VH-VL binders against a5use3. Designs and how they scored, part 3

Target 1, 222 residues: a5use3
Amino acid sequence: MVIHAIVPVKELHRAKQRLARVLDAHERRALSLAMLNDVLVALSYSPVSRIIVIGRDVETGHTARAHGAAFVIDQSAALNDALHQAAADIPDHAAALVAPSDLPLLGAEDVIALTCISGDKPGVAIAPAHDGGTNLLLVSPVVGWTFLFGPDSLTHHIAAARQRHLPVHLLRLPHLERDIDDIDDLIWLAQQPGDTSAQRLARMFLERKGAQLWQSSDMPPH
Key: E = the ipSAE of ESMFold2; O = the ipSAE of OpenDDE; V2 = 0.75 times the mean of E and O plus 0.25 times the DockQ between their complexes.

## First folded at step 1 (VH-VL)

Design a5 (framework fv_acasunlimab; at its last look DockQ between E and O 0.03; V2 from the best seeds 0.00; counts 0 for: pae E 13.6 > 2, placed apart)
Fold by OpenDDE, look of step 10:
Structure a5 (fold): chain C 222 residues (1-222), chain A 121 residues (1-121), chain B 108 residues (1-108)
Amino acid sequence: as target 1 above (222 residues)
Amino acid sequence: EVQLLEPGGGLVQPGGSLRLSCEASGFTFSNYAMSWVRQAPGKGLEWVSGISGSGGSTFYADSVRGRFTISRDSSKNTLFLQMSSLRAEDTAVYYCAKSYDFWSGYSFDYWGQGTLVTVSS
Amino acid sequence: SYVLTQPPSVSVAPGQTARITCGGNNIGSYSVHWYQQKPGQAPVLVVYYDSDRPSGLPERFSGSNSGNTATLTISRVEAGDEADYYCQVWDSSSDHYVFGGGTKLTVL
């Protein structure tokens, strides 16, 4: 199965606004780019044939190209429109994997697991978010599909699949379910196993700010 | 320069058939979804049918489903609308329209000049 | 079926600002596009994705979309702006393109 990954990226100046209490604009920008880097690394080691990054910032483009990904300038007003724009040159028979750039703990194994449960037959595989959203979406084939990201996107994508007579596979990935929105989230990220770019930055920021690190495996509330 | 030319309109009796064509130039035809939009005399715009860039997906308005068939020939850069079981209410100027992008085609950035189809006894 | 509602007509004096509304249930969740159609001509895209403007269109044309109403705004209206204007969305629930009924803009 040929998989094309789409990585939508928000405008850097608008990214991680909820962290404004903790991080300045430069730090938030750096963190966003670090997360993008980590997602691209994960995808590069996964069985995807092509990576397409869509965004508006030049720095986003540089990061994309550094990883051998295509970069599309976002000319849309909404996420789903951007996804369709990015999918403009994806062949009908190919699969599309949507992976947002703000998944700092995404690993190649997660993508592999998603592809494995989907198999080589037509279908939809979803890694749901804890709030009824969608963290990862794999659609095969991409032809005729409409992206429905947003509130309750899990339900919407399932309904769309059923309308098209496609089987649906769900894969829980708890380590992807926590958004990085506040100081507790940064602490959490810094305390997780691994040494990603985002984790390194989180640790550095926390050190600079004198934040206490806790031994906790707290997950976002359901 | 993008151009869309729409031959094939004319007069047809109720219950008859007609095939419209739209010849495209000035862009990579297969990279864009295409649609037919019609406008009855003195009325507003009504979407009729759409087709993906590759032709793998087709969509129809409820008013024409089962009667109209949209298709395309990439080798000729041509869009088609096969109309059958025509009714008086199908009388309209038919426009071919280029979608903004390949998959979504949510907007139409280029339009043909339209061709008149009249269904009358 | 999803429905878009436009006023049948709007009148404005030259140099003033015209606002044409497009109503729809939760239309703010859609991407709204606007077309200008002059008599005997094909429609022309004037605003897309709520507020983006095609190249070559004057800055006088702008758009917004929130809640249940999208709005096309034409500032410093000229006689040449007299036309029919249509809003349009893609309804993913029915796989339909949906147009509003159109608004005739008259420049007094």
Scores: ipSAE 0.005, ipTM 0.522, lowest interface PAE 12.3, mean pLDDT 90
Fold by ESMFold2, look of step 10:
Parts: sequence; C-alpha cells; structure tokens
Structure a5 (fold): chain C 222 residues (1-222), chain A 121 residues (1-121), chain B 108 residues (1-108)
Amino acid sequence: as target 1 above (222 residues)
Amino acid sequence: EVQLLEPGGGLVQPGGSLRLSCEASGFTFSNYAMSWVRQAPGKGLEWVSGISGSGGSTFYADSVRGRFTISRDSSKNTLFLQMSSLRAEDTAVYYCAKSYDFWSGYSFDYWGQGTLVTVSS
Amino acid sequence: SYVLTQPPSVSVAPGQTARITCGGNNIGSYSVHWYQQKPGQAPVLVVYYDSDRPSGLPERFSGSNSGNTATLTISRVEAGDEADYYCQVWDSSSDHYVFGGGTKLTVL
C-alpha cells in the first residue's frame, strides 16, 4: 500500500490557546512546533511513503522541509477544507493517513498498527478520540473520500465508509486520547517516559515555573 | 549525557577526498536533525551541510554543493560527511552539531569538539 | 544570501553589562540563537529563540530581538565570560543556516 500522510497545522498564534493561562505566546508557539516535530518523526519511521504538511506559518514549512515532507500553503476556511486541499495532491489509488500535529505521544508503532489492521485492501481504519471524534484516519483509496472531522466525526466517518462500501476497522490507542489543555496535562506529559521534543519543552517550562515534577528518588533520565 | 565524537580528520591534498564521521550518544539520534559547521583558522563559524532526523532531506551551503555529501546511519548513531574535490579553502575545524529538536533547524544545542581538516599541497 | 552583521569586538569592565548586537534586514521576524566559544573549544548555546536560556545557564545571559537588531546582553560580566559570541538564524528563503561574523568580548 502506498500511503500519503496529511498533517494539518493550525496557525501558530492560534495553537494551544487554552494554555494561555500557563504559557505565553512564544511558549505556546514553541510547544506547537515541538508536537509537530514529534508527529513528523513518528511518520518518518512508519510505512508512510510521503508526508504532506498543510499550514500557514513559515516555521511550519521549515519544519516540514527539514523532515523531507512537502509543505502546502493552507488556503481554506476550515479543517476539512484544508484536508481536501491537501488530498488533491494525492494519487487517486493511494491511501491517505490524516494525523493531527498535536498527538503528543504518537509513535511509529501506532501508525504501523493502524496500517496493518487494514491489510493492504480498500478500507477505512480509525483511531477514535475520547470524545466521539477521530485521532487518526486511514482511507484506502483516497479518491472520492469526504473528510468529516469535528463533533461526532467517528460516527460520520463510519457512515461515509459504509456508503462507499468500504470495511471499517477501529483501533483504540488510549495514549493518544489525552489533550494537552492545561497545566495538569503539561505535568502529565512531562512525567511520561521518553524524550520527545514536546516532553523536553514541557519539562523546561514547568521547571521555570517552579513545578516539582518528580520525587528525588524518581529523577527522570534526560 | 549528550556526546558527539568526531574521530578522523587529517591532511589531504587538493582535489582529494576525505570522509568525516560523528558518533552520537546520550540521546535518541534519529529524533534530531544534524549539521556540519566549519571554522577556518582564525575565522568565524560557517554552516556546511544539514540533514533531517529521518535523513529524508539534505541541505548544503553553496560553497560545498556538488562536492560534499551528508548522510546518517541510525543503526550506528553516526553522522557522515563525504568530502570530494577538496580545495585549500576547505581547510577548517569541522564540528558536528545537533539541532535543538527534530524541527529545530533554528539552533544547535550540542556540538562535538571538532576535527581538523587540512587541505594543502 | 541573508547576512548577519556583528561588531568585531566589545570591551567591558568586570561587573558591567555587555551588549552584543546582531544586525540583519528585518531580523525581528527571525528566531535568533546565540553561541559562546572560548579559545580552543566548541561553541556552546547560551540563548535561543531570541530570549530563552538553556537550563543551567546563568540568568546574567539574556537576549532580545526587534526590528533590524538582535542583542545578547550579559549583565555583571565576569572574567569567565571572555569569549567569541555568534548569532545565528535559519533563512527559509534559501534553506540555509546563517551565522554572524562573531564578536570578541574582552573583559578588562
């Protein structure tokens, strides 16, 4: 299977605005770019053949090109329109994988698992979000697909797949279901195993605010 | 802790070739973009070449494009610079440098100690 | 082709404040990073993203960036701060890293 990944990225000044109670605008921008970096790393070590980043910021484009991804300027009004814009650049017979830029613990193994469950045949594989939405979507073939991200998108994507006579596979990935919206979420992210870009920034920002991340006997590796 | 070790370097004649290596440890090598930066004797820093964490993209300063090739081997945590058609102006200390992050083509947070390449007849 | 311009040298007395400038056309739209290099040693990152410090660096090091000038500020200068200092950006129009020419800080 030939898979083209689409990574939509919000304008950086709008990203993670719910963290504005904790992080200033520069910190939120840096965290958003770090999460994008982590997603691109995971995709780079997965069976994806090409990565398409769609966004509006010069720094987003720089990050995409540094990872060998294509960068497309987002000219759309909304997420689903941006996804359709990016999908127009995918060959009709290829599969599309949609991966948001803010999945803090995405690993290549998650992408591999999603691609394996579909078995190289026409179909739709979905990693549901905790709120009835969609964290990851793999559609094969992409031609004629309508992206329906948003409220109740899991139900809507299942219905769309059935209307096209495509099998639907669901894969629960609980570690991807936590949103990073407040200081407790940042602390949680900082405490998880690993050394991702987002984790390092979360640890740095929290330590600058005097947060105690670990007991002395549980000092993290760096 | 992060370590970048550049064994090699040495004396080479104009028109010759030399391959530099940089062995990385103390971090997940494949998560970070890497670069080579050089410094001619008594001069400032000059960026030479860069490579993305996956190796999917490579970048070159105009002065070395077509003569130098950057590569990486994730199984050995090693960055390489293959230098060909060397000129006297390529004489410098060559540093390997780790980008701050995978997307952090903006900064280099760790540097090797550098290795001297001398190009002279 | 983007150029970063630094003064060749700056001299300050111990305890005073050193300011090292990095000039560039519209540099305020770039993220500027600063490195310290002592004789015979590799560079060390001291400021990144205009004004952030790596963990463990003294609060005496700070940075700013607006308009056509980025500035590295070292307050309460000590003899150990004597070094060469380089500014650096990524220029997305050329896909190149660009360094300034370097500034030698001399502590009197």
Scores: ipSAE 0.006, ipTM 0.486, lowest interface PAE 13.6, mean pLDDT 85
Fold by ESMFold2-Fast, scan of step 1:
Structure a5 (fold): chain C 222 residues (1-222), chain A 121 residues (1-121), chain B 108 residues (1-108)
Amino acid sequence: as target 1 above (222 residues)
Amino acid sequence: EVQLLEPGGGLVQPGGSLRLSCEASGFTFSNYAMSWVRQAPGKGLEWVSGISGSGGSTFYADSVRGRFTISRDSSKNTLFLQMSSLRAEDTAVYYCAKSYDFWSGYSFDYWGQGTLVTVSS
Amino acid sequence: SYVLTQPPSVSVAPGQTARITCGGNNIGSYSVHWYQQKPGQAPVLVVYYDSDRPSGLPERFSGSNSGNTATLTISRVEAGDEADYYCQVWDSSSDHYVFGGGTKLTVL
């Protein structure tokens, strides 16, 4: 199938505020861009035909172009509206893959697995988040689809698929169930196997700020 | 391997009640939607009821709504169908069926052996 | 309520191709699944999502779905293919699974 990936990126100035206690604005911006870089690397090695990054920052646009991705200025105030904006120019017969910019452990093999379970027929494939949300969403074809990201979005996307008489394939990818949002997520990311740009940065933060990070964490000490 | 074992069934009088059970093994039970599908003697397949993997959503055919209750117990890997106000028209072989997809798939890849329920006076 | 219509019976000679239809208003917008049921046995999924085949089933089984008709095609029919065949969809407007009435395939 022809797949157009959409990667929505929140304004960098507002990103990762839950990390503000231990990371300054420059460090949070660097982390956000490193995670975007990791997502774009994974998508570049996946079977997606085109990558569309939708965001508002010059740095986000620079990162997108460095990976050969299209960059679209987000003219909306809400995530779902931005996704509809990006999807409007996708051909009617093509599929859309929505991948958040803060899943630094995303690999090309995950995208391949999602497309494999979806097959070449009309359908919806989802990698769920641990909190009842949606972390990867593949819709084939995307024409006529309504994006429903937000609280309990897994339930809402399944209902949307049912309304269109489309099969839903759920693929549990434990390493993608946790988007990186707070101090516990950052510590978790640093401890996972791998060597992505975001993991290297997270490990550097642990080395330089470990006491502050663990003090601000709800995880038990080891 | 995937197995669905149905130890229930029996003869009941009209207006009576009966609970069917289906014991699942060989897959992560709570991840898959389950259904009950029945077949009257010499007739075709008729879907009766369905339940999501989490148990948060239940669905019923119009012919059984208000009389039958589907439920599941993930700690026992068991699907149930509580039938009440039974009618002669409910006489059928009842199959439990596993949805193909992870949570709420639209086809059934594995079926139990079937349990005969006879409603007669 | 959404209704699926199947012919009650189809007869074919061994080695020939059997075609079993499943009619429904705009059924091409639905995903159609097909089950084989032999006497005294539970149904077996033979084609799912219009044209996909479960692993381990013969290449002889195939499916299509467009407009108002879905079709199960069984090529090079064998005596062991004698069974009742059911089509099935999920109807999102009613939140119901809907089965066709079934087609008895006779190989003579």
Scores: ipSAE 0.000, ipTM 0.433, lowest interface PAE 17.0, mean pLDDT 85
ESMFold2 (binder alone), look of step 10: mean pLDDT 92; pTM 0.945

Design a6 (framework fv_acasunlimab; at its last look DockQ between E and O 0.33; V2 from the best seeds 0.00; counts 0 for: pae O 14.4 > 2)
Fold by ESMFold2, look of step 10:
Structure a6 (fold): chain C 222 residues (1-222), chain A 120 residues (1-120), chain B 108 residues (1-108)
Amino acid sequence: as target 1 above (222 residues)
Amino acid sequence: EVQLLEPGGGLVQPGGSLRLSCEASGFTFSSYAMSWVRQAPGKGLEWVSGISWSGGSTFYADSVRGRFTISRDSSKNTLFLQMSSLRAEDTAVYYCAKDRGYSYGEFDYWGQGTLVTVSS
Amino acid sequence: SYVLTQPPSVSVAPGQTARITCGGNNIGSKSVHWYQQKPGQAPVLVVYDDSDRPSGLPERFSGSNSGNTATLTISRVEAGDEADYYCQVWDSYSDHWVFGGGTKLTVL
């Protein structure tokens, strides 16, 4: 199947506001762009044929184009409206993959696994979020689909798929369920294997706060 | 549905000790930071203490540092506040609050609170 | 420790717009949350991240945050909006949550 990925990006001045407890506005913007960069890298090494980034910031557009992604200016007020706007550029017969810009450990293998579970047939594949929401959504074909992200979106997307007579496949990806909300989440990200842009920034930011905060890591043993 | 239940509270003399608990249900307790917030009679809200999702990081308001200890037990979905060296100004309704939800970085769910009275 | 300043009270007529301010040094760089508390009840979140509304809350509640002032706006005020309102931020320097002193909204 032909897959177009949509990556919606929140306005940078509003991004990662939950981290305002530990990072200033410039650091939060940098982290948000680094996470977007990491998501685009993961998608670039997956079977996705096109990437559409939708957002409002010039820097977001520059990052998108650096990865060969299309950039669409977000003219909407809400996430689901932005997704519909971006989906208008996708051919009716193609699949749409929605990937948030802030999935800290997304890898190409996650996208591959999601596409494999649905096969080359019409259907909906979902990686659930920890709170009853949706982390990844793959819909084939995209024509006529209504995006229902938000509270309880897993249930809503399952219902929408059944109304369209599309089979639903669920894939649990536990490493995508952790959101980066506070200093402990930042420590956790810094300590995971790898050397992504977001991880490098997390390590740099934590070193500025001193060894005491660094050594108070809460990461469970693997 | 998310529920936070604070059994406990009571009357304590100055210098005494008391332990509060908060039993959580309806969400994955081990994934969220938690806080205690108090409100003296007729007064505003005052944040008291917070604890990270794993319990590895703890935070205290200056007014309680060294006297109160926050902890959590993820096997029992329970948040605790051990209060020692209590003073009259610690008299308040104590709420437990969930730090994370759809609206990140805020207290999305609150218990109904329990009264602690410090008086001789 | 970071300080948030709220007016002690605001009075408005039914159907009018109430504006409750929360002052703080460079508060525009912080995420501001707002809570409503009615007598004898626990607080309820009504605005988060400056301007976002929790699901199930009336659309009449809105917020803004820039410079040194965050504002909670309640349009078409109803008698049921009479309550105490608190703003809140995280102070990353002290690692403390901070509440404003509260504002009593009276509907005349």
Scores: ipSAE 0.000, ipTM 0.453, lowest interface PAE 14.1, mean pLDDT 84
Fold by ESMFold2-Fast, scan of step 1:
Structure a6 (fold): chain C 222 residues (1-222), chain A 120 residues (1-120), chain B 108 residues (1-108)
Amino acid sequence: as target 1 above (222 residues)
Amino acid sequence: EVQLLEPGGGLVQPGGSLRLSCEASGFTFSSYAMSWVRQAPGKGLEWVSGISWSGGSTFYADSVRGRFTISRDSSKNTLFLQMSSLRAEDTAVYYCAKDRGYSYGEFDYWGQGTLVTVSS
Amino acid sequence: SYVLTQPPSVSVAPGQTARITCGGNNIGSKSVHWYQQKPGQAPVLVVYDDSDRPSGLPERFSGSNSGNTATLTISRVEAGDEADYYCQVWDSYSDHWVFGGGTKLTVL
């Protein structure tokens, strides 16, 4: 299967508002770019033919191009519309893989696993999010597909696939079930094995913030 | 052309109930978050409630939580606000508002507003 | 809970520049949106995401946001700009939208 990956990136100054209690605007921007870097590294080692980053920021464009990815300027600022914009350039026979920019633990083996359960037949493969959303979405072929990311998107993508008579394959990937969205997610990321750009940055932030951050978390300090 | 039509307001006694409707046209209703914003006579804007594009997440201002229920019907392109246990301080013009995205954001289009009067 | 503070009124002569402030603790870390409301009318979005302008609105409207203060700037003010202006942010701590108290712009 020929796969084009789409990585939507929210405007950096709007990113990670739930972290605003402990991270300032520059720190949230740095974290968002580090996570994007981690996703692009994973995709660059994955069986994808092309990577398309869709966003609005100059820094996002520079990061995309540094990894050999195409950068498309988001004309909508709404996630599903941005995905439809990016998918419009994908060849009719090709599949689309949607990977959020905030999955810093994504690895090439995850993408390989998702393509394996999908096979070469028309269909949809999904790695669900812990909250009932969709964290990885593979649609083969993508032509004619309607993206439905948002709350309860797992249920909506399954329904969309069934309406089009496409089989749905669910692959649980525990390390990808958690988007990095709030303080508890940041602490979780720092505690996971690995040494991605986002993990190094998260560990640095946690060391700097100390007791104040720990008092805001459900997780005890080390 | 994006349009949000609120078909009318009402007068209700304290402790009563009233349901507001907002009919949407000119955009893909099911793709966008919606909110209700109110304005008491001569006062400023106060956000009341919000609902995600799918209806899976709902949010309420502290002043109305437990008394108001926001909902949506994508088959009718209609947003609702069910108000119960109404108080004199709920008297206001109520606006439905369309978010530019799925949640957390600016309101790019507003309904004409509907007056709700809570008085004995 | 998070509070946005606006001056209750600002007066300006036609052709001059009006500046309306929106104060909030560390508001520069948030995205600020601005609405114009004329008597008897629904609010209209005039600036979003700190400094972006909706299509079809005059370039005279601009915004900035840093530190503890966001500012709506209206250059070359016209009589038709007379209105109430409201700032708005999403407070991620409480999961609430927050409006400022509003500023009445008078063009004298």
Scores: ipSAE 0.005, ipTM 0.449, lowest interface PAE 14.5, mean pLDDT 85
Fold by OpenDDE, look of step 10:
Structure a6 (fold): chain C 222 residues (1-222), chain A 120 residues (1-120), chain B 108 residues (1-108)
Amino acid sequence: as target 1 above (222 residues)
Amino acid sequence: EVQLLEPGGGLVQPGGSLRLSCEASGFTFSSYAMSWVRQAPGKGLEWVSGISWSGGSTFYADSVRGRFTISRDSSKNTLFLQMSSLRAEDTAVYYCAKDRGYSYGEFDYWGQGTLVTVSS
Amino acid sequence: SYVLTQPPSVSVAPGQTARITCGGNNIGSKSVHWYQQKPGQAPVLVVYDDSDRPSGLPERFSGSNSGNTATLTISRVEAGDEADYYCQVWDSYSDHWVFGGGTKLTVL
């Protein structure tokens, strides 16, 4: 199965706004680009044939091209429109994998697992988010598909698949279910195993700010 | 269905005390931060106080710091605001507000509010 | 303290587009939330994190934020959109949630 990955990237100045309590605009930009880097690394080691990054920032384009990914200038007003814009040159028979850029712990094995559960037959595979959203979406074939990211996107994508008489496969990936939105999330990211770009940056930020490397009991469990 | 019910409002004299409560239902109360927001008659919204999911962290507007205390009881799914040393300028409709997520932030559900009038 | 500035009122004809601004120093670096409040009712979240929309809200509601101005845009305005609108941000210096003064949207 031929898989084309689409990586939508928000405008860097709008990325990780919740972290404004902890990080300045420059730091948030850096973190966003680091996360994008990590996603692209993961995809590069996965069985995807092509990676398409869609965004608006020059730095996003540089990062994309550094990993051999195509870069499409986002001319849309909404995420789903952007995804359709990016998917415009994907062959009808090919599969599309949508992977947001803010999944710093995404690994190649996650993509492989998603492709394995989907198989070679037409279908939809989803890694759900904790809040009813969609972290990863694999659709085969891409022809005729309408992206429905947003609130309750899990339910919407499942419904769309069923309308097309496509089987739906769900894959829980707990390590992808935590958003990086506050200092506790940043600490959490820094404490996870591995040495991704985002993790290194998180550790650096925390060190710079003199933050303790412990999880606060003041945050509810995921 | 998310519901936030706010009993406890009323008339109180300057210098007096009043405790507001907010009974929550329709969601896992202990998983969300909660806040109080007030609105004086004919005026805009003013954030008063916030509390984390566990109650371990509390936040206050400068206008009420030292006079108001926010707390919660997870066993009763209830949010509280203990108000003391009340002033005329504290007269307002008080809303309890649910945080949208586990991170302290925007408020996706609001109670209908309870009127607190501070007057001699 | 951090201050958010909104116009006191905005008027728009039915079917047209209303734009409500929220000014603040470097507000583009903050996450802006918007609330709608109709007379005698509690506020309702209509936009969060600058441009995200809660479930159940019509697509007519959108938000943007850059530089020193955040904007709530309501397209194809209806009579039912007449309300007060408030912007909100977190002030990291004072650890306060800060609301704008509110804008009354009148549908002519």
Scores: ipSAE 0.000, ipTM 0.502, lowest interface PAE 14.4, mean pLDDT 90
ESMFold2 (binder alone), look of step 10: mean pLDDT 90; pTM 0.931

Design a7 (framework fv_acasunlimab)
Fold by ESMFold2-Fast, scan of step 1:
Structure a7 (fold): chain C 222 residues (1-222), chain A 119 residues (1-119), chain B 108 residues (1-108)
Amino acid sequence: as target 1 above (222 residues)
Amino acid sequence: EVQLLEPGGGLVQPGGSLRLSCEASGFTFSDYAMSWVRQAPGKGLEWVSGISGSGDSTFYADSVRGRFTISRDSSKNTLFLQMSSLRAEDTAVYYCAREDIYGYWFDSWGQGTLVTVSS
Amino acid sequence: SYVLTQPPSVSVAPGQTARITCGGNNIGSKSVHWYQQKPGQAPVLVVYDDSDRPSGLPERFSGSNSGNTATLTISRVEAGDEADYYCQVWDSSTDHYVFGGGTKLTVL
């Protein structure tokens, strides 16, 4: 199958809001760009034929182009609308792979596994998030698909596939179940095996801000 | 349209207590961290206290720690500041303020409520 | 505790450029935000994250932040810009929001 990857990137100044009380704006921006870099590296070694980054920041555009990816300016600001905007130019016979910019542990092998489980027939393959969301979404072909990212998006994407009589393949990838949104995620990322750009930054932040990060992580949601 | 309405305030004797409230409308209250910022007559802005959207994390300026308690009730879309052991230096206009989704700045402010601590 | 220093007042003629500084130790490593407050009114955000403007704010308002000084720049000043201006940061080392002392802008 011909696969076009779509990587949506939130405005950098709005990214990682749950880290704002521990990381300053420069540190959050650096972390967001490092994670985008990690995702683009993984996709560049995967069997995707084209990478489309959709966002609004000049820095995001520079990072995308550095990896040979197309950069599309987000005209909507809403995630699902941005994905539909990016998907509109994908050929009818091609598949779309949606990979969030905040999965720094994504590897080419994960994309390969997702394409293998999907096979050569029309269908949907999903790597679930730990919170009931969708972390990787492969739709083949993408024509006529409606993106439903948000709360309970796993359930919504499964329902959308069933409505279109498309088989759904779930591939559990534990290292991709946790997107990096809050202090607990940042600590977790630093502790995982690997040496991605985002992991190096996370480890640096823990060394310099460890007491504040651990104090913040001691108050999980009730 | 975001609105923050502060119906509290008043005159309190030194050592007394007072609870301020801030009623939020026009947005999903639980998605936003909130703060209280005060301004003594003729003086500048001073941050007092902050609370996360979930209510799980609270923060206090050194001048009020142990005397003030910030809380929120998502079912009522209301932010509270319970003030105890009040001092003359606590006399100020108190603003509730919504922290932007980034959590670093205040994008919306209430009208302010005057608290006077005097005998 | 972290301290932000602003000049107490700045005077400028209509049509000229006003520059209001906010001094802080290594403030360039922090995000600086700016508020405008007119008499009897609540503060209004005019610049956030060092240099970004809220939707609808005139391009005359801009910001910068490097080293030990952040600056709010108001070009082509109008009488309606007369107000008190406050800078603000989040100090992650103490978990505190910190405001500058404020600068009164007078348009003469």
Scores: ipSAE 0.005, ipTM 0.449, lowest interface PAE 13.3, mean pLDDT 85

Design a8 (framework fv_acasunlimab)
Fold by ESMFold2-Fast, scan of step 1:
Parts: structure tokens; C-alpha cells; sequence
Structure a8 (fold): chain C 222 residues (1-222), chain A 121 residues (1-121), chain B 108 residues (1-108)
């Protein structure tokens, strides 16, 4: 299977507003770029044939090009429209893998597992998010597909696949069930095994801002 | 190669006006925020004003608010600082500086050579 | 208004380690950047985001930031490191960029 990965990146100045209580705008941008770097590293070691990053920021483009990825300027700023824009240039028989830029624990082995469960037949493979969303989406072929990311997107993507008579494969990847969005996610990320760019940054934030982070969190103390 | 060229300065009497310019090359001009930073003789660096890459947001130090106006012209890749109601304490070398990002919260990765502005009678 | 405090001068012998401090209320919650300025020249970035270095800059330059104090550390100091050093933060509460007063490093 020929797979084109699409990594959508939200405008950096608007990124991670749910962290604004503890992290300033610079720190939130640094975290977003570190997570993007982690995702691109994982994809570069995966069997993906091409990586397409779609976004608007110069730093996002620089980071994409540093990993050999194509950078496409987002014409719409709406997530599903941006994914549709990126997918328009994918060959008719190829698959699309959507990997959000905020999954810093993504590994090449996860992409391999997702392709193995999907096989070489038409179908949809999904790694669900803990909140009922979609964290990894593989669609083969992507031609004619409609992206439905947003609240309850797992249910919506499953329905879309069924309407097109495509089999759906769900792969539970616990370390990818949590995209990094709020303070609890940041603390969780810092505590997980590994040494990704985003984990180093999250651990630094915990060391420097520990009391403020825990005061704003519902998680038990480390 | 990134270059920021400040084509001169000036001598102005108190209460006068002067426009500074900074010609940029080697990067996508509209994608990066820029600032003016000044340094009075024998003193430290003082941030004066900043403008976002799009030009949609402008920021000013309290000492210059209402007297200075920052602007940019993307068709000419040029940053401007219009100074009015100049005072003796505005005497300084003025640097244009490029932020790493499109907003003023980031550090400066490149600086112009600086232009001397002297305000005296 | 947010204020950054630096010592006006620091002296060090060649080959030794220089430490330049930058004090600010809860500065450990902000990102600190450091610039080097030699006489008659524009400033040059030497440390950003508390501890990161621009590509091509010697590993002798490092930084830290915690609590109320950020520190620029220059190890194995060379005569060419003699300069004024400035710390800088962005204060989101006032939308102002703030510089410290500067520290003159003298290499004896």
C-alpha cells in the first residue's frame, strides 16, 4: 500500500489555549513545534511514502522541510477543509494517513500496526482517542472520502466508512489515546516513558512551574 | 541570507519629526514580526515598538506611545518608525530587529546595523 | 511594569567560568533570551528559550532559568567574549518586551 501522511497544524499563535493558565504564548508555541517534530520523526521512520504538512506558520513550514516533508499552505483554516485540500493531490489508488500534530508519543511501530490491521484491501483503520475522537485515521483509497474530525468523530468516521461499504478496523493504542490539549494531558505526557522533544519540554515545565501546574490539574500529584 | 538595512539617521530639533526605515531581504517579510529597539549613548537596550508579520497588531513602549507609529509595507519589504514630538531623551541608536516568529513574543534572530537619531537644539 | 535586574559588571580570568544573572519576579515562568553586544556593533543572540543555542555558537554558552533568577553561563572564557550581555523576556500581562540593564563582562 502506498500511503501519503497528512499532518494538519493549527496556527501557532492560537495553539493550546487550554494551557494558557500556566503556559505563556511562547511556551505553547514551543510545545506545539516540539510535538510536530516528534510526529514527523515517527512518520519518517514509518512505511509512509510521503508526508504532507498543512498549516500556515513559517516555523511549521521550516520544521516540515527539515524532515523532508512537503509543506502546503492551508487555504481554509478549518481542519476538515484543510485535510480535503491536502488529500486532493494524493493519487487515486493511494491511501491517506491523518496524524494530528499533537501526538508526541507516536512511533513508527504504531503506523506499521495500523497498516497491518488494515491490509492491502480497501478499508478504514482508526486509532481512537480517549474522548470519543479519532487520533489516527488510515483511509484506503482516500479518493471520495469525507473527513469528519471534531467532537464524536470516531462515531462519524465509522458511519462514513459503513455508508461507503468499507470495512472498519479499530486498533487500540493506549499511548495514542491522549492528544495533548490541556494541563492534565501535559502532566500525563511528562510522566510517560520516553524522551521525545515534547516530553523533555513538558518535564521542564513541570520542574519550573510544578505548583502552578498541579494547582490547575485534576490529576493526582506525581 | 537575511539582511536588514537601515539607510541612515538624522539630526532633529526638539518637537520635530523623523521617519526611520529598515529594508529587509532574505526572508518572507510578511511572515515575521519586527521591532524597533533603541540604545541611548552609554545606556542599555530599550524596546520601542513591535509589529506583527501581517501588520494587524502593533505594540508600543509607554515612553513613546502616542508619539511614535510603527508600520510596514510588504510590497517594499520595508519597516518604518514615524517619530513625532521628539525629545532630547529620544536620542539613541535605533535598531530594527526581526523576531523569530510572526508575533512579538519571540526572540530576535537578526538585527540591523542601527541608525543614530540625535535630538538637540 | 516588569523589571529585569542584572549586575552592572562581572570580571573573570581567561579559561574560567563567567556567570551573569538576570533577576525578575517569577522569571522561571517566562522564557529568557540572551544577547551579546560588542562596542559599535548590533546585538547578537547567544542563548534563547532559557538554555538553547543558535546553530554555530560555541557550546561554552549555556543558560538556566528557575524561580526568580535566570543565569547565562560562559565556560572556558576567551578574550573575545568580552562584551555587554542583555537578558530579555516578553511580559504578556503588559504586551511589552523587557530587557535587563546589561552586564559588562571584562576578561582580565
Amino acid sequence: as target 1 above (222 residues)
Amino acid sequence: EVQLLEPGGGLVQPGGSLRLSCEASGFTFSSYAMSWVRQAPGKGLEWVSGISGSGGSTFYADSVRGRFTISRDSSKNTLFLQMSSLRAEDTAVYYCAKHYYGSGEYYFDYWGQGTLVTVSS
Amino acid sequence: SYVLTQPPSVSVAPGQTARITCGGNNIGRKSVHWYQQKPGQAPVLVVYYDSDRPSGLPERFSGSNSGNTATLTISRVEAGDEADYYCQVWDSSSDHLVFGGGTKLTVL
Scores: ipSAE 0.000, ipTM 0.430, lowest interface PAE 17.1, mean pLDDT 85

